# VHH binders against q9xw16, part 24

Target 1, 132 residues: q9xw16
Amino acid sequence: MSGWNAYIDTMTAAAPSIKRCAIVGAADGSVWARTEADNVFKASEEELKTFVALFNDVTQVPAKGADIEGVHYVVPRTEESLIFGKKENTGFFAVKTKSAVLIAVYEGPNEVAAQVRKAVESMQTYLNNAGY

## First folded at step 19 (VHH)

Design zg2
Fold by OpenDDE, look of step 19:
Structure zg2 (fold): chain B 132 residues (1-132), chain A 119 residues (1-119)
Amino acid sequence: as target 1 above (132 residues)
Amino acid sequence: QVQLVESGGGMVQPGGSLRLSCAASGFTFDDYWMYWVRRAPGKGPEWVSTISSSGERTYYADSVKGRFTISRDNAKNTLYLQMNSLKPEDTALYYCAAEEHDVGWPDYWGQGTQVTVSS
């Protein structure tokens, strides 16, 4: 297990509604860590490259939405370092750090989604402070 | 209790305009991100537009961008949707909605107002 896997475990432990999670390079979408086994994060390299590029201008994302793991999510709004999408009873939170993008795909109502956001943003803060 | 009441819907010809209103009560309206979401017959809900609590930030679905304008009057606890250049594919029940959990999706919904665009 790489050091980055520990951060995956931390996020998934903090928010049990997270179904899949990944830490990828902000520059190229390369996978640094991801959930595996029964909860494999399945986004392709090409998809992730496209996804992380969304952070170049988050204001444009809502108009067109975002795709993760071949699933299209509506993105009603964004924050400077946050893209979050919704599809039925599922959604995702993606936050950008200095060098990484953290992606968490979850299932459940808004109440549990709030826990996911908190977990991901907490990790974002931690990694930023660590220089990542 | 949270209450959202839409109005202003109706039937218009293609190219026409409508202005929807949403009267909000039972919560601190000016603290909430607000949404318009629509549902056409036989289809799932489609996000239309979002506006920040202050009204400074607005977002639109690609399908309505350039034609629809979301706005709010916090003094009147009212949300608006100006719809111009309406198309038949804009036919739907339009919902006013409020976001509680700050997760990029609303928690409270109105009963909806019907918009029908037809020749």
Scores: ipSAE 0.907, ipTM 0.953, lowest interface PAE 0.5, mean pLDDT 96

## First folded at step 20 (VHH)

Design ge4
Fold by ESMFold2, fold request of step 21:
Structure ge4 (fold): chain B 132 residues (1-132), chain A 123 residues (1-123)
Amino acid sequence: as target 1 above (132 residues)
Amino acid sequence: EVQLVESGGGLVQPGGSLRLSCAASGFTFSDRHSISWVRRAPGKGEELVARITGSGEYTSYADSVKGRFTISADISKNTAYLQMNSLRVEDTAVYYCARGYPPLPEGDYFDYWGQGTLVTVSS
């Protein structure tokens, strides 16, 4: 494993239903790593800056929803450091660590969502404990 | 162009102190990376001595140096430091500064290394 890409690999291995994911800087939305090739995580710089700023006040997010990869998601649930978005049979979980935001986009039924959330939160805890 | 340049090594008696510096260029210290001090004694493998995140907020140490060594970072100077106190003969090694990432269960990954600085502890 190498660099931040190893953490992309760890998350996708932990929850195979994750179709795309990224690790971005919490301060500015800069991409540190993302899924590539057939499953490229494609979000613009402007989208990511707006997206990470949602964590400045997660209580306002359910009213507005969230945009990522040019897709608008309804946000039925937020927690202090977690945003869950849903669109048809697809969704995302995003969590904030001390320095980054982890974003995982998945497809599938509700059972899949729970597994994706577990994978993302486990990585959140791991990175926080490592100082990231 | 990423460079790490160590300095501050030398000869010291047991119980003495040294301060090592690691000046970085080609990147700015941030929470995206960590800086580690790794040492290698003749005939031994590498030992990760200390790690600090680029913001300076989080540190870890090998058990062999806890309470004696302190790692720190000065972001404004893009420099990390290793304060080594109560030095012992067993601390004799070449000390390398290395840039890395959060540790993985498989081991550490360092993508850039300095040239090393020799620390000799003998009476």
Scores: ipSAE 0.200, ipTM 0.565, lowest interface PAE 4.6, mean pLDDT 87
Fold by OpenDDE, fold request of step 21:
Structure ge4 (fold): chain B 132 residues (1-132), chain A 123 residues (1-123)
Amino acid sequence: as target 1 above (132 residues)
Amino acid sequence: EVQLVESGGGLVQPGGSLRLSCAASGFTFSDRHSISWVRRAPGKGEELVARITGSGEYTSYADSVKGRFTISADISKNTAYLQMNSLRVEDTAVYYCARGYPPLPEGDYFDYWGQGTLVTVSS
């Protein structure tokens, strides 16, 4: 088991609406940790490679959306190190650290999104401060 | 198979210096993992001495060694180092190299350890 699972657990504990979560390498989309068991994060490494590359130019992402786990999400807007998307009662938040991309897929009403964002951004800050 | 092998330990007088090496195999240094030096002194528990990100770009130290010890990594050699200067008697310990992850408030996790190398500081 990867030590990165502890960080997955921290994020999922902070936001119960997170259904699936992954920590991947920012450079290549390699999976460092992911939720498993009943809530398996199913994105392939090939898909993740494409996804993490979106952070090279986030300004173009709203025009084309983003795909995670074979699901296409509308991306209303982006920030330098933040990509988020929505689809019906689901969505995702993805934040980039120096070395990693944290991805959280959530289900629920729009009101739960704030808590999910806070969870991933909190982890983002923590990892950045640790040099990751 | 992941393996860490420490070397460079020995006997040194107070005020002296030693340089420890940690040769890693079975994985490549990257920010997917951190490399840490952890020591166990006689009669004491384990103490995290220093940590370096896998890329070698970020380091952190225990207060007890700050300003005296320097952790570094040669990515091309997949080897981490601990330069120990101004050694004190209380630095006497078995020093282990460990593969780990970013620090967590609830406790650090290390999945692989070296066999350790003994550092004895004595007059």
Scores: ipSAE 0.839, ipTM 0.915, lowest interface PAE 0.6, mean pLDDT 96
Fold by ESMFold2, fold request of step 21:
Structure ge4 (fold): chain B 132 residues (1-132), chain A 123 residues (1-123)
Amino acid sequence: as target 1 above (132 residues)
Amino acid sequence: EVQLVESGGGLVQPGGSLRLSCAASGFTFSDRHSISWVRRAPGKGEELVARITGSGEYTSYADSVKGRFTISADISKNTAYLQMNSLRVEDTAVYYCARGYPPLPEGDYFDYWGQGTLVTVSS
């Protein structure tokens, strides 16, 4: 766990408004690392498998939304490798790399959302360039 | 338990070739990890020579070896290789196989190391 846990710490440090996050395998949703303790990222294997499969056709996601941690989000925006979800004062950004999906759940206003997006996209770029 | 076992080191003349092997057990090569060759020359620190993702899809090399060394992986044998061509005296070192993750600003993470194999390039 310690090998991928450092990347969780890097993302949460880059955007402190991230409440929970995870790195999961893009093919099967298996958890490689996640936030723990008071801020545990708690999603079932079944939910994560369904969630990562959304990236197979992101154009279908706004019509149905997305579920993570048992919470249903409306999805106002997708891009080829990015899904943005919102519910009330919370939201998530998820980005796909070559091997993984990075998921960050946050709370707060629009400035927070932009910071969270930048943090996950920076890590996405880094991992893609490293072959992950 | 994760183990990495290097082989293929030896004595070779300048301009010669050598192929190192790194047999892995306790995990299966995948894109979740990378395999690296790291060398220690006399009087020098560690140098990351080459890296490959466990699937074999992505590689990177130190400038000092680009065009001369090739890293590869045979997933069916769970083994990584370092083909070393056009060897020079300065390539003399103990070569270690190491399992790693994407590098971070604070440096590379290697969680398992082999015992090393000695390569001596001398005329």
Scores: ipSAE 0.164, ipTM 0.515, lowest interface PAE 4.9, mean pLDDT 87
Fold by OpenDDE, look of step 20:
Structure ge4 (fold): chain B 132 residues (1-132), chain A 123 residues (1-123)
Amino acid sequence: as target 1 above (132 residues)
Amino acid sequence: EVQLVESGGGLVQPGGSLRLSCAASGFTFSDRHSISWVRRAPGKGEELVARITGSGEYTSYADSVKGRFTISADISKNTAYLQMNSLRVEDTAVYYCARGYPPLPEGDYFDYWGQGTLVTVSS
């Protein structure tokens, strides 16, 4: 078991609307941990490599959207270390730390997005403070 | 197969210095993991002595060793080090290196350990 699984569990516990979640290397998109069992995060490492590269210039992402698990999301806005996507009643939050990208895919009305964002950003802050 | 091998332990006098090495194989140092030195003194529990991120850019220390011990890593050699200066009798312990992760509120998790190296500080 990867120690990163504990952080997956922490995020999913903090936001029940998170359906799938992953922690990947910011440099190469390698999967460090992901949700499994009934809620397997299914993005390929090739896809994730492309995804994490979006953080090199987040300002361009809203124009082209983002793909996760073969699903194309509209990206309404980005921040320096945050990419937010939406598709119907689903969406994702992806935040970048020093060394990792945290991705949470959620399902539900727009109201649940705030809790998902809080969970992911809290983890982002925690990891950054630990040098990650 | 992941393996960690400590070396450099031995007998030293109080005030002396010692440098421990932790040679890692089966994985490459990166921020996916941390490397920590954990010691177990006779009759005592485990104590996390020092931690370093896989990239070698961030370090942390137990209060008991701050200012005396320095953890470092040579990425090119996939080896971590613990420079121990101003050694004290209470530093006597078996020192283990372990592959870990960012610290958790619930406690640290390590998935691989070395065999340990004995450090004895005695006059």
Scores: ipSAE 0.791, ipTM 0.890, lowest interface PAE 0.7, mean pLDDT 95
Fold by OpenDDE, fold request of step 21:
Structure ge4 (fold): chain B 132 residues (1-132), chain A 123 residues (1-123)
Amino acid sequence: as target 1 above (132 residues)
Amino acid sequence: EVQLVESGGGLVQPGGSLRLSCAASGFTFSDRHSISWVRRAPGKGEELVARITGSGEYTSYADSVKGRFTISADISKNTAYLQMNSLRVEDTAVYYCARGYPPLPEGDYFDYWGQGTLVTVSS
């Protein structure tokens, strides 16, 4: 297992609504770690390459949406290092660190989104502070 | 196959200097991984001495070596280094190079290790 799995576990533990999660390279979308077993994060590296590139200009993302795991999400909100996607009772938060993009796909009512965001942003802060 | 090969250890007098090298193969230095120097002194446990992100942009040190040791990386050579100055007797240890990841509160995880190189500081 990759050492990055520990961070996947941390995020998923912090937000039970997270169904799938991945840590990928910010530069190329390479998968560093992902949820496995019953909750396999299924995005291809090609898709992720495209996805991480969205952070180059997040201002354009709300207009076009974002695709994760072959699913198209509307993007109600972006920040410099954050993309929030939503689709029905599902959504995702993606946050960018210095070197990585953390992606958490969640399922549940709107109320769970806050916890998911907090989980990924907390990890974002932690990794940034560590130089990642 | 991922490999880390260390070199540069030896006998040195207190106050002396050594430069350790860790040649990595089977992967390319990037922020996906960190490179760390971990030492094990006789009769003691492991101590993380220094860490550098794979890109070479971020470094951290144990308090015991701050100001004396410098970790660096030559990305073009896929090699990490540990410059050890002002060596002390207590720096005597086997120094390992290890591929790791961001710091973990519960303990660092390293998936590949070098064979280790002995550094002996003695008068």
Scores: ipSAE 0.783, ipTM 0.891, lowest interface PAE 0.7, mean pLDDT 95
Fold by ESMFold2, fold request of step 21:
Structure ge4 (fold): chain B 132 residues (1-132), chain A 123 residues (1-123)
Amino acid sequence: as target 1 above (132 residues)
Amino acid sequence: EVQLVESGGGLVQPGGSLRLSCAASGFTFSDRHSISWVRRAPGKGEELVARITGSGEYTSYADSVKGRFTISADISKNTAYLQMNSLRVEDTAVYYCARGYPPLPEGDYFDYWGQGTLVTVSS
């Protein structure tokens, strides 16, 4: 029935430690889908537009960090199409596909972070291979 | 209101060609969606014939039509096309245009369909 919402469900099923996530347009930050029900992903359109623009030059991001859902994260490192943010016992992984940015916010130890990264990167590969 | 309107169907002899059009309204072709052509012949189920992503960069085809059919998109006209060459009697079907997303493991999902256009291939 719903378009991109099925992919939100796929990611949260693959890594249950994901607390909130979204799929947004890479060009403009528009929300294509987000976690809904009990844990609504609450970033503003303005914040998301700024967030996806970080992928224009990921090398600049560690110096300034990143904001999502009104929370400021330290960005210890980035990769060509991945931004990892940390704040205490919480964090996010964001990856860019050909057309979208996938954002997953999680809570927990390093074991959880690895699971979240794997889920998001697997979806990134899947979407890229499908032309998205 | 999302609408998809197919046109270009008709009667053609074996070996002939037709070009189908799928005009979209209520959304703009973009990286967010794909457009597919699905056909139904009498007494058979649905067959996904061709798919194009909204950017136009990625296409896929059923084995039954590879080398004969070409899907394309004109973003400026918000229209997708299916060029059908070397037509055979078994290509006779109603052809539907559908809007979709990346395939799920359970299969394809389409949220909007056109009304269909009939293609008849006979001598």
Scores: ipSAE 0.191, ipTM 0.555, lowest interface PAE 4.6, mean pLDDT 87

Design ge5
Fold by ESMFold2, fold request of step 21:
Structure ge5 (fold): chain B 132 residues (1-132), chain A 123 residues (1-123)
Amino acid sequence: as target 1 above (132 residues)
Amino acid sequence: EVQLVESGGGLVQPGGSLRLSCAASGFTFSDRYSISWVRRAPGKGEELVARIKGSGEYTSYADSVKGRFTISADISKNTAYLQMNSLRVEDTAVYYCARGYPPLPEGDYFDYWGQGTLVTVSS
């Protein structure tokens, strides 16, 4: 297993409704790992740089929404280290750790969204406790 | 090509000190990687003795060396160090520098290793 890919595998196993996900550097949005093959996470470097910068002031995100993979999401709520985006029957959760931003794109109803959030936040806690 | 080169090993008496260095090339120390010291005593398995995040923060140690060894990193030199104090005969081993990642529940994964440096603690 290639380093950060183990964490991709852990998140997708914990919440099978995650369709695509990535782990990116919090400072610059560089991709450390992402889902590949039939479910490639296809955000550009420029888009990811803009996306991780949203965590510099999450209070401004609900007014303008967020873009990932060329898709515009409404952002109904944010927390200090969490951004939740929604579009139709799909959405994303993104959380910031000490070193990274974890992004999970999912499809499904509110019950599914709760599972995805729990998986991503559990990983956030684990990485923060490990210094990442 | 990623390379890790250890130095600073040698013969020392019990109670003495040594400082090991791990010079890295082919990548830059950063928040993405960890740098670890792993030792192998003759005829024994590997023991992770110390880990540091590549930014120079967040260290951890094996219980067997805690309080005696200190890991550090100098990002500007792309080099990690292991300060080994109060050395004991049981610290005798080949010490390897390895590049890794955050601790995994199922164990550690290291993608690049140095060739090792021998530390012998003997009277």
Scores: ipSAE 0.301, ipTM 0.677, lowest interface PAE 3.5, mean pLDDT 89
Fold by OpenDDE, fold request of step 21:
Structure ge5 (fold): chain B 132 residues (1-132), chain A 123 residues (1-123)
Amino acid sequence: as target 1 above (132 residues)
Amino acid sequence: EVQLVESGGGLVQPGGSLRLSCAASGFTFSDRYSISWVRRAPGKGEELVARIKGSGEYTSYADSVKGRFTISADISKNTAYLQMNSLRVEDTAVYYCARGYPPLPEGDYFDYWGQGTLVTVSS
């Protein structure tokens, strides 16, 4: 198991509505850690390579949407280091750290989104402070 | 197969210097991994001496070695180094190189270790 799994566990513990989660390299989309077992994060590295590249210009993402795990999400919100996607009762938050992209896919009503965002952003802050 | 191989240990007098090397194979130095030097002194537990992000952009040191030890990485050689200056008797230990990850609140995690190299500081 990757040491990065500890961070996955932290995020999933902080937001129970997170169904799947991954930490990937910001540069290449390589999977550093992901949820497994019953909730496998299934995005391919090719897909993730494309996904992480979205952070090069997030301003274009709302118009295009974003694909994760073969699912297309509308993107209601982007920030310099954040992409928020939605699809029905599901969504994702992706945040970019200095070295990585954290992706959390959640399921639930809109109200759970805030908790998911907080969990991911908290991890983002932690990793950034650690130089990652 | 991931491997880490330390070298450079030996006997040195107090105030002396040594440079340890950690040659890594089976993976590439990058932001994905950290390389750490961990030492175990006789009769003592493990101590994280220094950590470097694979890219070399981030380093950290134990207070006990700050100002004396320098960790570095040569990505082109996939090798990490520990320059140890102003060595003290209490620096005597087996020094291990380990592949790790960002610091964890619950404790450092390392998935691969070298065999270790003995550093003896004695007058």
Scores: ipSAE 0.847, ipTM 0.916, lowest interface PAE 0.6, mean pLDDT 95
Fold by OpenDDE, fold request of step 21:
Structure ge5 (fold): chain B 132 residues (1-132), chain A 123 residues (1-123)
Amino acid sequence: as target 1 above (132 residues)
Amino acid sequence: EVQLVESGGGLVQPGGSLRLSCAASGFTFSDRYSISWVRRAPGKGEELVARIKGSGEYTSYADSVKGRFTISADISKNTAYLQMNSLRVEDTAVYYCARGYPPLPEGDYFDYWGQGTLVTVSS
């Protein structure tokens, strides 16, 4: 297993509503770690390459949405290093660090979203402070 | 196959200097990994000496070596270095190079290690 799995475990422990999670290279969408077993994060590297490129201009993302794991999400708004989407009782949070993009897909009522966001943003801050 | 090979160890007097090298193969220095120097002194456990992000910069050091040791990386050579100045007798140890990741509060994870190089500081 990749050492990056430890960071996935930290995020999923902090937000149990996270069903799938991945850490990918910000530059190319390469997968550094992903949830496996019963909760496999299924996005292809080609899809992820497209996804991470969204951070080049986040202002355009709400107009077109975002695709993860072949699922299209509505993106209500974006921030400089944050893209989040919703679809029915599911959603995702994606945050960009200096070197990586953290993606968390969650399932549940809208109320769980806050905890998911907190988990990924906390990791974002931690990694940024470490230079990653 | 991932491989790390240390070199540059030897015998030096207190106050002297050494420069260790860690030649990596089977992977490329990048944002994905960190390179660390870990030492094991006789009769003691392992101590993380220094860490550097694979792409360079963002170094960290053990308090015991701050101001004396400098970790660096040459991406073009896929090689990391440890410049050791003002060496002390207590710096005597086998120094290992290891591939790792960002620091973790719970403890660092390393997936590949070199065979180590012996540094002996003695008058």
Scores: ipSAE 0.851, ipTM 0.918, lowest interface PAE 0.6, mean pLDDT 95
Fold by ESMFold2, fold request of step 21:
Structure ge5 (fold): chain B 132 residues (1-132), chain A 123 residues (1-123)
Amino acid sequence: as target 1 above (132 residues)
Amino acid sequence: EVQLVESGGGLVQPGGSLRLSCAASGFTFSDRYSISWVRRAPGKGEELVARIKGSGEYTSYADSVKGRFTISADISKNTAYLQMNSLRVEDTAVYYCARGYPPLPEGDYFDYWGQGTLVTVSS
């Protein structure tokens, strides 16, 4: 366990449609915290290393999509520090902070996605202001 | 297990300098953690003196020590330092090294503490 678990709890409480989420190191994709138990965020170290590297050039991501937890997502939109992925009735938002990448996997229509994005971006802002 | 071991304390006259060290084991300094120096004088509460992100990049200081103390980290030695210059009698305290995380509005959270090193500033 780590003190980063409090931040996982904060994001999942802010957007209940988040099914799984993680906080990973931006440099190497190492897992600092994740949802556990019935909602285990399952991604390999190699997959997460590849995933966080997408933020080195987000403009290339829409052309090829992104893989997380062994699932391939279409990436219809990116911003400098944000990647949005979709597959069927599920999706993810990932944002980069100074030190970490926050990943939230959700289920639901696009209206629900706005809640997830807000939760993740709010935490991004908080962590950036704290130097993380 | 995680351990933090402070060293470098001692007796010094006002105006003097000391360098404290905090050697860590059981984890590696990185962007994941912060390292802080917290001091406690007899009969007083704890004061967070200085904080550094474990990668050595983001620092902050108490107003009481700004301009006199410098915190740093050497990742290759897994050690944090507190350079204490222009020491004053009121700097006399036991100095603790502590591992933490991003600060919360309700206060700081430290999950591991060292045993402390005594700094005495007197004539």
Scores: ipSAE 0.316, ipTM 0.696, lowest interface PAE 3.0, mean pLDDT 89
Fold by ESMFold2, fold request of step 21:
Structure ge5 (fold): chain B 132 residues (1-132), chain A 123 residues (1-123)
Amino acid sequence: as target 1 above (132 residues)
Amino acid sequence: EVQLVESGGGLVQPGGSLRLSCAASGFTFSDRYSISWVRRAPGKGEELVARIKGSGEYTSYADSVKGRFTISADISKNTAYLQMNSLRVEDTAVYYCARGYPPLPEGDYFDYWGQGTLVTVSS
């Protein structure tokens, strides 16, 4: 596993319920790495540009919701560097690090969501401590 | 085409100083990448000497060079530097700059390398 793809593998291994995930540049939404093959993360560049800009003021996101891969999610709550989106039995967690936004899309109930959140936040902490 | 071009190597006496440069083209220094100096002495494996995040922050060093070497970046020139002070004979090596990523416990991955510049430290 090469480059940023190693971090994709680490997150998916830590939370197997992650169906797709990506690491994108916080400034512009450019894709640095994503799940590939049978579980391609398919968000467009323009969608990701819009998505990462939500972190400029997370307090406004619950009123709007968020779109990823052409799917609209309700955003029940945000934190300073975390956005949680929900749609039926699917959801996402996105966290901002110093340089990137980590996005994990999962399927399953609340118990699964906690595992996904932990995996993404653990990586957020690691990358922040490494200056990324 | 991504290129990294080292310069500044040469012959130096023990206790002396050199400054290496790594000029990058084909990509812009950014938060996406790190720039590292890796050295290889004759008959030895590679040693990661120093690294810096492409934004010019978050440096790290091998224990063997801490306090003597300083890595830096000039983002406006797309160039990284390695200031080597208090040089010792054991610092003799070919020094490469390489583009990489956040540190990994299991090892580092570098996707592009420069040609290397020889540093010889001898009396």
Scores: ipSAE 0.255, ipTM 0.622, lowest interface PAE 3.4, mean pLDDT 89
Fold by OpenDDE, look of step 20:
Structure ge5 (fold): chain B 132 residues (1-132), chain A 123 residues (1-123)
Amino acid sequence: as target 1 above (132 residues)
Amino acid sequence: EVQLVESGGGLVQPGGSLRLSCAASGFTFSDRYSISWVRRAPGKGEELVARIKGSGEYTSYADSVKGRFTISADISKNTAYLQMNSLRVEDTAVYYCARGYPPLPEGDYFDYWGQGTLVTVSS
């Protein structure tokens, strides 16, 4: 098991609405860890490669949206190191650290989104402070 | 198969220097992993001595070795190093190289270890 799974567990524990989660390399979209078993994060590496590349110019993302696990999400807005999307009662938060992209897919009403974002951004801060 | 092989240990006098090497195979140094030196001294517990991000961009040290030890990595050789200067008797230990990850609040996690190399500091 990858040591990165501990960070997956921390995020999912902090936000129960997270259904699937992954940590991938910021440079190439390689999967470092992902949720498995009943909640398998199913994005392909090809898809993830494309996804992480969105962070090269986040300003363009709202116009075209983002795809994760074959699902197209509307991206209302972006920040320098944050991309979030929505689709019906689902959504995702993706944050970029120095070395990684953390992706959390959640299900629920808008009220749960705040907790998901907090969990992912908290991890982002922790990893950045650790040099990752 | 992932493998870490330490070398460079030996007997040195107090105040002397030694350079340890950790040759890694089965994976490539990258941002995905950290390399750490962990030592186990006689009668003492395990101590994380130094950690380096696989890319070499971030390092950390135990307070006990700060200013004396330097961890580094040669990405082209997939090898990590521990330069030990101003060695003390209390630095005597078996030094292990380990592949790890960013530090965890709950404790460090390492998934692969070398066999260790003995460093003896004695007059």
Scores: ipSAE 0.846, ipTM 0.910, lowest interface PAE 0.6, mean pLDDT 95

